VH-VL binders against TATA-box-binding protein (tbp). Designs and how they scored, part 16

Target 1, 182 residues: TATA-box-binding protein (tbp), of Cenarchaeum symbiosum (o74045)
Amino acid sequence: MLDPRTRPRVVNVVSTSDLVQRVSAKKMAAMPCCMYDEAVYGGRCGYIKTPGMQGRVTVFISGKMISVGARSVRASFGQLHEARLHLVRNGAAGDCKIRPVVRNIVATVDAGRNVPIDRISSRMPGAVYDPGSFPGMILKGLDSCSFLVFASGKMVIAGAKSPDELRRSSFDLLTRLNNAGA
Key: E = the ipSAE of ESMFold2; O = the ipSAE of OpenDDE; V2 = 0.75 times the mean of E and O plus 0.25 times the DockQ between their complexes.

## First folded at step 9 (VH-VL; framework fv_izeltabart)

Design z40 (from z22 with light chain F100Y; at its last fold request DockQ between E and O 0.92; V2 from the best seeds 0.80)
Fold by OpenDDE, fold request of step 11:
Structure z40 (fold): chain C 182 residues (1-182), chain A 121 residues (1-121), chain B 111 residues (1-111)
Amino acid sequence: as target 1 above (182 residues)
Amino acid sequence: EVQLVESGGGLVKPGGSLRLSCAASGFTFDTYWMHWVRQAPGKGLEWVGEIIPIFGYTKYNEKFKSRFTISLDNSKNTLYLQMGSLRAEDTAVYYCARYTYGSGSYYFDHWGQGTTVTVSS
Amino acid sequence: DIVMTQSPDSLAVSLGERATISCKASQSVDYSGDSYMNWYQQKPGQPPKLLIYAASDLESGIPARFSGSGSGTDFTLTISSLEPEDFATYYCQQSHEDPYTFGQGTKLEIK
């Protein structure tokens, strides 16, 4: 029996925010913390990375920003705010307020033992298991969440929009696996 | 508000190909499971297939595996159904539908208005 | 494949009266205490609209006069008191296993 209260570990948070203005590609390219190449994506975006960021922020010339690589919502939002700050300070964007939104939380859960996905997948409604195309069993979770379960007992939870949703989804996944005889 | 809008339907000859589109607003496809369901004139509903974008997986009704392909363009938040070797019996309204899970079951909670495909010589 | 059979194919009922539609699955669509059965309403020229999921749970925004019951292979959709907007075609659908299948539909008409 799996422990439904096993804590999921966040490995990546994707969040977005809009500067609601066009960003100067020239000014952005001149920023020490920015990687910008006109040959990449037609010069439509740059990547901002500072030592304080766990990941990076992609900044589009449209003003759209995407934060990736952070391991918490707080860190993810922090990356967006930091990116904004650098853009404004360097004159690439005008002073503005951003409103970060979580788009996706990816987390892992370890059962600590093997899970017989080959056996239980045939019993679980909606379970998708095709070893020839994908090495894990896929399940749909609550709201926007999806689950990937490997035979090793390693599991991935993706699609959560909040830490609370992540916790509820993890509990749901492990409960469903127990009911299936995992 | 969640909205799905299909397009790309039309008249096509047997053996022809057609690509249908489903544009979403109010949500992004990347974290949802999306399906295609069709309905022949005056008939019931038939499941075509699904895509699970977050893991890059597709699944089809065995009836359509060799002729239909489902794909997604995240940058456009648009779902596609590529149909080939079309037959008269493929004439139908094609719906894009969002698939979800709750209360221990799966269901289609949102549907587009559909796009009509007519296969005729 | 799981075959879903609705009865009747058509039903004429008066306004304000009760309507009952049955759906039978060729095999059980239950698992771990849950029923993987849904009901949809469809009007001419419109897509299906979700009414009931998990056999008995009412979709948000759907009037309380709609209800679902049943388990295993036998399910029922009930409209307690018919309103003019309720005359349409109704479909049951199983989500127990692929391919996902629908009933042939029941057309509810004004008597």
Scores: ipSAE 0.836, ipTM 0.932, lowest interface PAE 0.5, mean pLDDT 95
Fold by ESMFold2, look of step 9:
Structure z40 (fold): chain C 182 residues (1-182), chain A 121 residues (1-121), chain B 111 residues (1-111)
Amino acid sequence: as target 1 above (182 residues)
Amino acid sequence: EVQLVESGGGLVKPGGSLRLSCAASGFTFDTYWMHWVRQAPGKGLEWVGEIIPIFGYTKYNEKFKSRFTISLDNSKNTLYLQMGSLRAEDTAVYYCARYTYGSGSYYFDHWGQGTTVTVSS
Amino acid sequence: DIVMTQSPDSLAVSLGERATISCKASQSVDYSGDSYMNWYQQKPGQPPKLLIYAASDLESGIPARFSGSGSGTDFTLTISSLEPEDFATYYCQQSHEDPYTFGQGTKLEIK
């Protein structure tokens, strides 16, 4: 029987923010820790990865920013703030304040044993399992959360907007799997 | 506030094709499950299919599988229904609907206003 | 496919009266003590509106005069005291398995 309190491990947080100003393409092209290539996406964005970033930040010349690859909400927001600071320090953007927003938290849960997803999916309402098309069982969770469950017992929780939603969804997932005979 | 707005309906001749759009505001499609449901004039509701964007998965009512395709453009927060080989019986109002789970059931908690497709010669 | 059959097809009732609508599924829509059955209201020119999910749970913002009951294959929607805005078509819908299916509808009319 699975332990419903098994804690999910965050693998990726996507967050966004807006500088509410245009960003200088010329300055981005000259900045350290910034990859900007006119031939990529028509020069519409640059990619910032400073030392200590777990992931990276995409900066659009419109001022929109996307943080990916951080393993916590705090780190994801930190990447956006560091990108803002880097742009300001190098004259690519004017001094400003940003309001980061979480878009997606992805986490893993490992049962440490096999889960009989063939049997579970044949009986559980709403379970999607087409192994010829997709290798795992898909299940809708609470709020914006979705689950992917593999026969190995590895599981993915995606779509959470906060750590609290993630924890609640993890408990929900494991409880539903137990009720289905996992 | 959650809003869904369909567009792209119109008059199409039999055998033709049409792409419907569903634009969302107040939430993003990438973390939610979305469905298309249709309703012929004076008739009941019929499920067309679903998309699970976060895992790139679609599933269709087998009646429509070979003729209809659901897709998503995350950058525009817009869901699409591509319809081909249209027939007179495909004349209907087409709704996009958000699919959710509340302890003990799955259900459509938000619907768009619908867009009308008329297939006639 | 699970066939959802509503009774009656239409129903005429007076304001302030009680209305009951039946929905029968061709096979059970229950699993682990939960009923995968929902009710929607639809007015002309409008999309369906969720009233009740899980057979008996009232959606946020829906008046308490609406209630649902039943399990397995047999379900009932009840409106305890009709208001003018309740004259509409009502659909049951199962989410137990795809294709997700709706009842044929019950039109509730002023008597």
Scores: ipSAE 0.696, ipTM 0.853, lowest interface PAE 1.2, mean pLDDT 91
ESMFold2 (binder alone), look of step 9: mean pLDDT 91; pTM 0.937
OpenDDE, look of step 9: ipSAE 0.826; ipTM 0.920
ESMFold2, look of step 10: ipSAE 0.671; ipTM 0.843
ESMFold2 (binder alone), look of step 10: mean pLDDT 91; pTM 0.937
OpenDDE, look of step 10: ipSAE 0.781; ipTM 0.911
ESMFold2, fold request of step 11: ipSAE 0.695, 0.657, 0.673; ipTM 0.850, 0.838, 0.842
ESMFold2 (binder alone), fold request of step 11: mean pLDDT 91, 91, 91; pTM 0.932, 0.931, 0.933
OpenDDE, fold request of step 11: ipSAE 0.836, 0.836; ipTM 0.932, 0.930

Design z41 (from z22 with heavy chain S105T H110S, light chain F100Y; at its last look DockQ between E and O 0.90; V2 from the best seeds 0.75)
Fold by ESMFold2, look of step 9:
Structure z41 (fold): chain C 182 residues (1-182), chain A 121 residues (1-121), chain B 111 residues (1-111)
Amino acid sequence: as target 1 above (182 residues)
Amino acid sequence: EVQLVESGGGLVKPGGSLRLSCAASGFTFDTYWMHWVRQAPGKGLEWVGEIIPIFGYTKYNEKFKSRFTISLDNSKNTLYLQMGSLRAEDTAVYYCARYTYGSGTYYFDSWGQGTTVTVSS
Amino acid sequence: DIVMTQSPDSLAVSLGERATISCKASQSVDYSGDSYMNWYQQKPGQPPKLLIYAASDLESGIPARFSGSGSGTDFTLTISSLEPEDFATYYCQQSHEDPYTFGQGTKLEIK
């Protein structure tokens, strides 16, 4: 039986925030650690990556920001705060507060053994397994979560909006797989 | 509050094409499973297909012989149903619906108001 | 495909009285102790609204006069004391396997 309390490993967090103001394209083009090219995407955004970031932050002229590539919620929010500070220090935006929001947490679980997804998917309602089109079994999870399960026992949990939601969904996934004869 | 609003319905000749849209407020489509369901005039409900955006997967009721395509534009938070080779029997109200798992089972917890497609010669 | 057959096709009932609608699946919609069976209400010109999921679980915000029961192939929706807003068409729906299918509907009318 799989251990339902196996801890998922976070591999990516996407978060967003809004500066609620326009951001100067001219200032972004001149800033260190900011890549801005008017020929790319019509000049609608710049990309900030400072040495301390695990990932990067996309900053739109509208003031919208997207953080990607961080391996924790704390780090993801930290990237947004760092981007805000960088923009303010360089005069690309006025001083402001932001309210970061988690959009997607992606995590992995490794069963450490094979999982018979062909047998499970033939019996389990809601399991989506079309190996000619997609190599893994897809399953809807609690709340915003979805699961991808490979025959190798590697699993992906995506769509979680919080660490607590991720933990509950991981427990749910492994329990459902056990009940299906994993 | 979760809301779904379909649009793009209208009158189409047999053999024609039409694209329906579904706009969401109160949530984003990027992590949720979404379905299209239709209802012919005076008839019951019929499942059309599903999209799982986070893994880029779609599946359809085989009845439609690949005439319909479901897609999503995350930048616009808009779900689409592209319909081709339309027939008179495709005349229906088309709904988008959000799919949920809870208490060990699956169900449609939110529906749009629907958009009407009429196929006539 | 799992065929869902509702009975009756229509039903006339007085306010304050009890209404019972049956749904029969052509094969079991149970798995691992759960029934993959839902009920929806639809009024003219409106989308369906979820009432009951998992055969008997009441959706948030739905009045307690609605209840569901059954398992396997035989399911029942009950409205214990009809209110004016309950006159509508009711659909059962299985989520056990694709294509997901609905019953033909039962129209509940004022007697």
Scores: ipSAE 0.607, ipTM 0.830, lowest interface PAE 1.9, mean pLDDT 90
Fold by OpenDDE, look of step 9:
Structure z41 (fold): chain C 182 residues (1-182), chain A 121 residues (1-121), chain B 111 residues (1-111)
Amino acid sequence: as target 1 above (182 residues)
Amino acid sequence: EVQLVESGGGLVKPGGSLRLSCAASGFTFDTYWMHWVRQAPGKGLEWVGEIIPIFGYTKYNEKFKSRFTISLDNSKNTLYLQMGSLRAEDTAVYYCARYTYGSGTYYFDSWGQGTTVTVSS
Amino acid sequence: DIVMTQSPDSLAVSLGERATISCKASQSVDYSGDSYMNWYQQKPGQPPKLLIYAASDLESGIPARFSGSGSGTDFTLTISSLEPEDFATYYCQQSHEDPYTFGQGTKLEIK
């Protein structure tokens, strides 16, 4: 049996925040921590990356920001705050508040052993498994989560909007697999 | 508030093609499973297929697999159903529906108002 | 494919009375203690509306006069006391396996 309490490891958090103002492309481009290329997306966005960021923040001239690459919600929100700080300090944006929202948490779970997805997929309602097209079994999880289960026992949980949702979904996934005879 | 709005329906001749759209608001497709379900005039409901955006996977009713294609544009938060080689029996209201998992099972918790497709010579 | 058969096709019931609709699946839609059966209501010119999921769980916002029961192949939708807005067509649907199939519908009419 799989341990349903196995802790998922967050590998990526996507979060967003709207500055509710237009960002100066010129000022943003002049920022040392920003990569801005007019040829990319028609010059509608730049990327902010600092040594303190695990990932990066995409900043659209519309004021929309997307944080990616962080391995925790806290780090993800931190990236948005840091990006805002740099934008404001460099005059690319006016002083404003960050209102970060988690859009997606991607995590991995390792069963530590093989999972017979070829056998159990036919038993599990809603399981999507077509090894000729895709090597993993797909399941719908609680809330906004989806699961990808490989025969190796490696699993991906995507779509969670909070750590609690992630934990609940991980527990649910492993329990469902046990019930299916994994 | 979750809202789904289908469009693109209309009159088309047999053998023709048509692309339906489903615009979502109140949520984004990227973390949901989306389906198409149709209903012929005065008849019941028939499952067409689904898309799992987060993993880029689609599944179809075998009845439609060779003629219909489901896709989406995340940037527009819009779901599509591309229909080809249309037949008279494809005449129906086409619904987009959101699929959800709860209480250990699956169900369609949200539906659009539907868009009407009429295939006639 | 799992065939869903509802009975009756139509039902006339008076206001305030109890209505019962049956749905039978050609094979069991149960798995791991759960029944993959849902009920929807549809009114003319409108899309289906979820009433019951997992055979007996009431969707949020649906009046408590609606209830679902059953397991395996036999399921029932019950409306304890009919209100004017309850006259519509009702569909059962299985989510046990694709293709996901619906019953042919039961039209509930005012007597």
Scores: ipSAE 0.804, ipTM 0.911, lowest interface PAE 0.7, mean pLDDT 95
ESMFold2 (binder alone), look of step 9: mean pLDDT 91; pTM 0.932

Design z42 (from z22 with heavy chain G102D G104S S105G H110S, light chain F100Y; at its last look DockQ between E and O 0.87; V2 from the best seeds 0.75)
Fold by ESMFold2, look of step 9:
Structure z42 (fold): chain C 182 residues (1-182), chain A 121 residues (1-121), chain B 111 residues (1-111)
Amino acid sequence: as target 1 above (182 residues)
Amino acid sequence: EVQLVESGGGLVKPGGSLRLSCAASGFTFDTYWMHWVRQAPGKGLEWVGEIIPIFGYTKYNEKFKSRFTISLDNSKNTLYLQMGSLRAEDTAVYYCARYTYDSSGYYFDSWGQGTTVTVSS
Amino acid sequence: DIVMTQSPDSLAVSLGERATISCKASQSVDYSGDSYMNWYQQKPGQPPKLLIYAASDLESGIPARFSGSGSGTDFTLTISSLEPEDFATYYCQQSHEDPYTFGQGTKLEIK
């Protein structure tokens, strides 16, 4: 019997923002904590990883930025803000404000016990279980969320756009599994 | 706003191949489930298959005997339907559709305008 | 495969009158008290448009004259007072299991 209130553990947040200006490739190539390679992606982006970042920020010459590898929304937005400051401080971009947007939150839940996904999937509408092709049971979740449930009881929630959506989806997942006899 | 635009339809000879595209805008394409559905002239709707982009999973209506392949290009937010060994019976309008769940049901909430495939000599 | 069978294949109804369309599934499409059955409207040259999901839940923006009912294997779409814009083909569709299947369609003609 799973507790639907179990908090999922966030393992990755993808967020984006736009500087709404071009970023200097020359300045990025010269900056500390920035990897820029003209031969990669036609020289269209560099990668910023400062010592405080859990992940990194991809910065496109167009001004688009993508934060990956942070384990919270706050940290993911923090990476985008730090990348902006680093670019401005080193003259690669003009002073500006950004408005970060969450694109994807991935989190895990562990039931701590086996889940009989073969039996559950045969009863539950919308369950996708094809063990010859993919080892876990897949369920569509609320809003943008999708669930992957393994027989071991390990579970993945992906696609959430906010912490609130993640919590609602986690509650929904665990409730559906309980009702199906997990 | 959610928009789905199919393209790549046209006239093709029996035994030939064709790749259809579905360009999505207004949502994060790689975090939603997507389907292909077709409709032969004057006939009803028929499910072709699905892709679950976040997990890289595809499933097909067995009727097509692996002649069709669904794939995704995340960099272009574009869904593809590769069709091979085409037959006259494959003549249809092909739609891409977004699949949604709420707590009581599953349904197709957004459809493109479709692209027409005609298979004839 | 779950076969969805609609009746009638075609229906002529006068403006302002009631129209009903039946859909029968070859197996129950219910689970835990919910029916996994949807209705779509399709006008010539256009893609399908969702009207009703979960047998009876009206999609946002769909006029209140549309309603759905039924459970298990037997479902009904009702238009309480027919309007000129309701001339279309209507499809039921089950979302209980893949392959997802549609009824053959019911063409509604305004008499």
Scores: ipSAE 0.612, ipTM 0.813, lowest interface PAE 1.4, mean pLDDT 90
Fold by OpenDDE, look of step 9:
Structure z42 (fold): chain C 182 residues (1-182), chain A 121 residues (1-121), chain B 111 residues (1-111)
Amino acid sequence: as target 1 above (182 residues)
Amino acid sequence: EVQLVESGGGLVKPGGSLRLSCAASGFTFDTYWMHWVRQAPGKGLEWVGEIIPIFGYTKYNEKFKSRFTISLDNSKNTLYLQMGSLRAEDTAVYYCARYTYDSSGYYFDSWGQGTTVTVSS
Amino acid sequence: DIVMTQSPDSLAVSLGERATISCKASQSVDYSGDSYMNWYQQKPGQPPKLLIYAASDLESGIPARFSGSGSGTDFTLTISSLEPEDFATYYCQQSHEDPYTFGQGTKLEIK
């Protein structure tokens, strides 16, 4: 039996915020923490990375920002705030407030043992398993979550919009697997 | 408000191809499972296939697997159904639908108004 | 494939009366204590609208006069007291396994 209370490990958080203003490409390009290449995406975005960031923030000329690579919601929002701060300080954007929103939390769960997906996939409603096409079993989770389960017992939870949603979905996944005879 | 709007339907000859679109608003496809379901005139509903955007996976009704392709453009928040080798029996209203799970079951909680495809010589 | 068979194909019922529609699956759609059966309502020129999921759970916003029951292979949709807006075609649908299949529909008409 799998422990339904096994804590998922967040590996990536995607969050967004809109500056609600155009960002100066020229000023952004001049920022030491920014990589801006006109050849990339038609010069419509730059990447901000500081030593304090676990990941990076993509900043579009439109003012849209996307934070990736953080391993917590707090860190993800922190990246957006930091990116905004640098943009404002360097005159690339005007003073503004950000409203970060979690778009996707990706986490892993390790069962610690093999999961017989070959056997249980045929029993589980909605299970998507075609080993000839993809080696993992896919399940729809609660809320906005989706699951990827490998025979090794490694599992991925994606699509969660909050830590609570992630925990709820992780519990659901492991419970469903137990019920299926994993 | 969740809204799905299909488009691209029309008249096409047998053997022809057609691409349907489903534009979503009020939500994004990135974390949802999206399906195509069709309904021939005066008939019931027939599942065509689904796409799981977050994992980039598609699954089809075997009946359509060789002729139809489901894809999406996240940047446009648009779902597509590419149909080829169309036949008269493919004449139908084509719906895009959002798939949901809440631990009790799976169900389609949102549907577009549909787009009509007519295959005729 | 799981074949879904509804009965009757059409049903005429008076306003204020109860309507009952049956749906039979060619094999059980139950799993782990749940029934993977849904009911939809469709009016002319409109897409299907979810009424009931998991055999008996009422979708948010759907009037309480709608109810679903059953398990295994036999399911029933009941409208306790018909309102004018309830006259439509109803479909059952199994979500137990792909391909996801629908009943042929039951047209509920006013008597």
Scores: ipSAE 0.815, ipTM 0.913, lowest interface PAE 0.6, mean pLDDT 95
ESMFold2 (binder alone), look of step 9: mean pLDDT 89; pTM 0.908

Design z43 (from z27 with heavy chain G102D G104S S105G H110S, light chain F100Y; at its last look DockQ between E and O 0.86; V2 from the best seeds 0.74)
Fold by OpenDDE, look of step 9:
Structure z43 (fold): chain C 182 residues (1-182), chain A 121 residues (1-121), chain B 111 residues (1-111)
Amino acid sequence: as target 1 above (182 residues)
Amino acid sequence: EVQLVESGGGLVKPGGSLRLSCAASGFTFSTYWMHWVRQAPGKGLEWVGEIIPIFGYTKYNEKFKSRFTISLDNSKNTLYLQMGSLRAEDTAVYYCARYTYDSSGYYFDSWGQGTTVTVSS
Amino acid sequence: DIVMTQSPDSLAVSLGERATISCKASQSVDYSGDSYMNWYQQKPGQPPKLLIYAASDLESGIPARFSGSGSGTDFTLTISSLEPEDFATYYCQQSHEDPYTFGQGTKLEIK
């Protein structure tokens, strides 16, 4: 049996925030921590990366920001705040408050052993498994989560919007797999 | 508030093609499983297919696999149904629907108002 | 494919009375203690509206006069006391396996 309490490992958090103002492309491009290429997306966005960031923040000239690559919600929100700070300090944006929102948490769960997805997929309602087109079994999880289960026992949980949702979904996934005879 | 709005329906001749759209709002589109379901005039409901955006996977009713294609544009929060080789029996209201799960079952919790497709010579 | 058969095709019931609709699946839609059966209500010119999921769970916002029961292959939707807004067509639907299939519908009419 799989341990339903196995802790999922967050590998990526996607969060967004809106500056509710236009960002100066010229000022953003001049920032040492920013990569801005007019040829990319028609010059509509830049990327902010500092040594303190686990990932990066995409900043659109519309004021929309997307944080990726962080391995926790805290780090993800931290990236957005840091990006805002740099934009404001460099005059690319006016002083403002941000409201970070988690859009997606991607995590992995390792069963530590093979999972017989060939056998159990036919038993699990809603399971999507076609080894000829996709090597993993796909399941819908609680809330906004979806699961990808490989025969190796490696699993991906995507779509969670909070750590609690992630934990609940992980427990659900492992329990469902056990019930299916994994 | 969850909202789904279909569009693109209309009159088309047999053998023709048509692309339907479903604009979603009020939720994170990319994290939900989205489906197409159709209903012929005065008839029941028929599942067409689904897309799982988060993993980029589609699944179809075998009846439609060769003629219909489901896709999406996450940037626009829009679901599409591309229909080809249309037949008279494809005449129906086409609904987009959100599929969800809560540990006890799977169900369609949200539906659009539908868009009407009429295939006639 | 799992075939869903509803009975009756149409039902005339008076206001305030009880209505019962049956749905039979060609094979069991149960798994691990749950029944993957849903009920929807549809009014003319409108999309289906979820009433019951997992055979007996009432969707949020749906009046308590609606209830679902059954398991395996036999399911029932019950409206304990009909209100004017309840006259519509009702569909059962299985979510046990694809293709997801619906019953042919039961039209509930005012007597």
Scores: ipSAE 0.781, ipTM 0.904, lowest interface PAE 0.7, mean pLDDT 95
Fold by ESMFold2, look of step 9:
Structure z43 (fold): chain C 182 residues (1-182), chain A 121 residues (1-121), chain B 111 residues (1-111)
Amino acid sequence: as target 1 above (182 residues)
Amino acid sequence: EVQLVESGGGLVKPGGSLRLSCAASGFTFSTYWMHWVRQAPGKGLEWVGEIIPIFGYTKYNEKFKSRFTISLDNSKNTLYLQMGSLRAEDTAVYYCARYTYDSSGYYFDSWGQGTTVTVSS
Amino acid sequence: DIVMTQSPDSLAVSLGERATISCKASQSVDYSGDSYMNWYQQKPGQPPKLLIYAASDLESGIPARFSGSGSGTDFTLTISSLEPEDFATYYCQQSHEDPYTFGQGTKLEIK
């Protein structure tokens, strides 16, 4: 039986914020630590990556920002705040406040052994296993979470909006797998 | 509040095509499972297919797979149903619906108002 | 495919009286003690509205006069005391396996 308390490992956090103003493409093109190419994506956005960032921040001319690649919510929000300060210091945006929002937490769980997903999927209502179309078993989780389970015992939890939701969803996943004969 | 609004229905001749849209407010499609369900005039409800956007997965009721395609545009928070090679029997109201899991079961917890497709010569 | 058959196709019931609608699945929709069966209400010109999930669990905001019962292949929707707004068409739906199928509907009319 799997241990439902197995802790998921966060791999990626996506968060967003809105500067509620347009951002100067001219200033972004001239900024340090900012990659802007008019030929890419129609010139709609630039990318900020300072030396301390785990990931990067995409900044749209509309003022919307997307943080990716951070391995915690704290780090993801930190990237958005740093991007805002960088834009303001370089005159690409006016002084403002932002309120970051978590959009997606992706985490992994490793059972440390094989999981018989072909047998489990035949038992569990709501399990989606169509190996001709997709290699793993897919389950809907609580709230905004979804699960992907591979025969190797590797599992992905995606769609969580908070660390607490991730923890509850992980417990739910492993409990359901145990009940199905994992 | 969760709201779903379908659009893009209309009158089309047999063999034609249409693209239906479903716009969401109060939640984002990218982390939820979404379905299309249709209802022919005076008839019951029929499941068309599903999309699980977070993993890029679609599945269709086998009678529709080759003619219908479900997709989404995350930047617009909008779900699409592309319908081709339309037949008279495809005349129906088309609903988008959100699929939810509770530890007690699975169900459609939110439905749009529907958009009407009429296929006639 | 799991075929869902409702009975009756229509019924007429007086205000304040009890209405009972039956749904039979062509095979069991149970798993691990839970029934994967839902009930929806649909009024003319409106989308379906969820009433009951898991055979007997009342959706938030649905009046207590609605109840569901049954397991396996045989399920019942009961409205204990009809109100004017309850005259509609009712559908059962299995969520046990795709394709997710609905009953043909039962139209509830004023007697």
Scores: ipSAE 0.626, ipTM 0.829, lowest interface PAE 1.5, mean pLDDT 90
ESMFold2 (binder alone), look of step 9: mean pLDDT 90; pTM 0.915

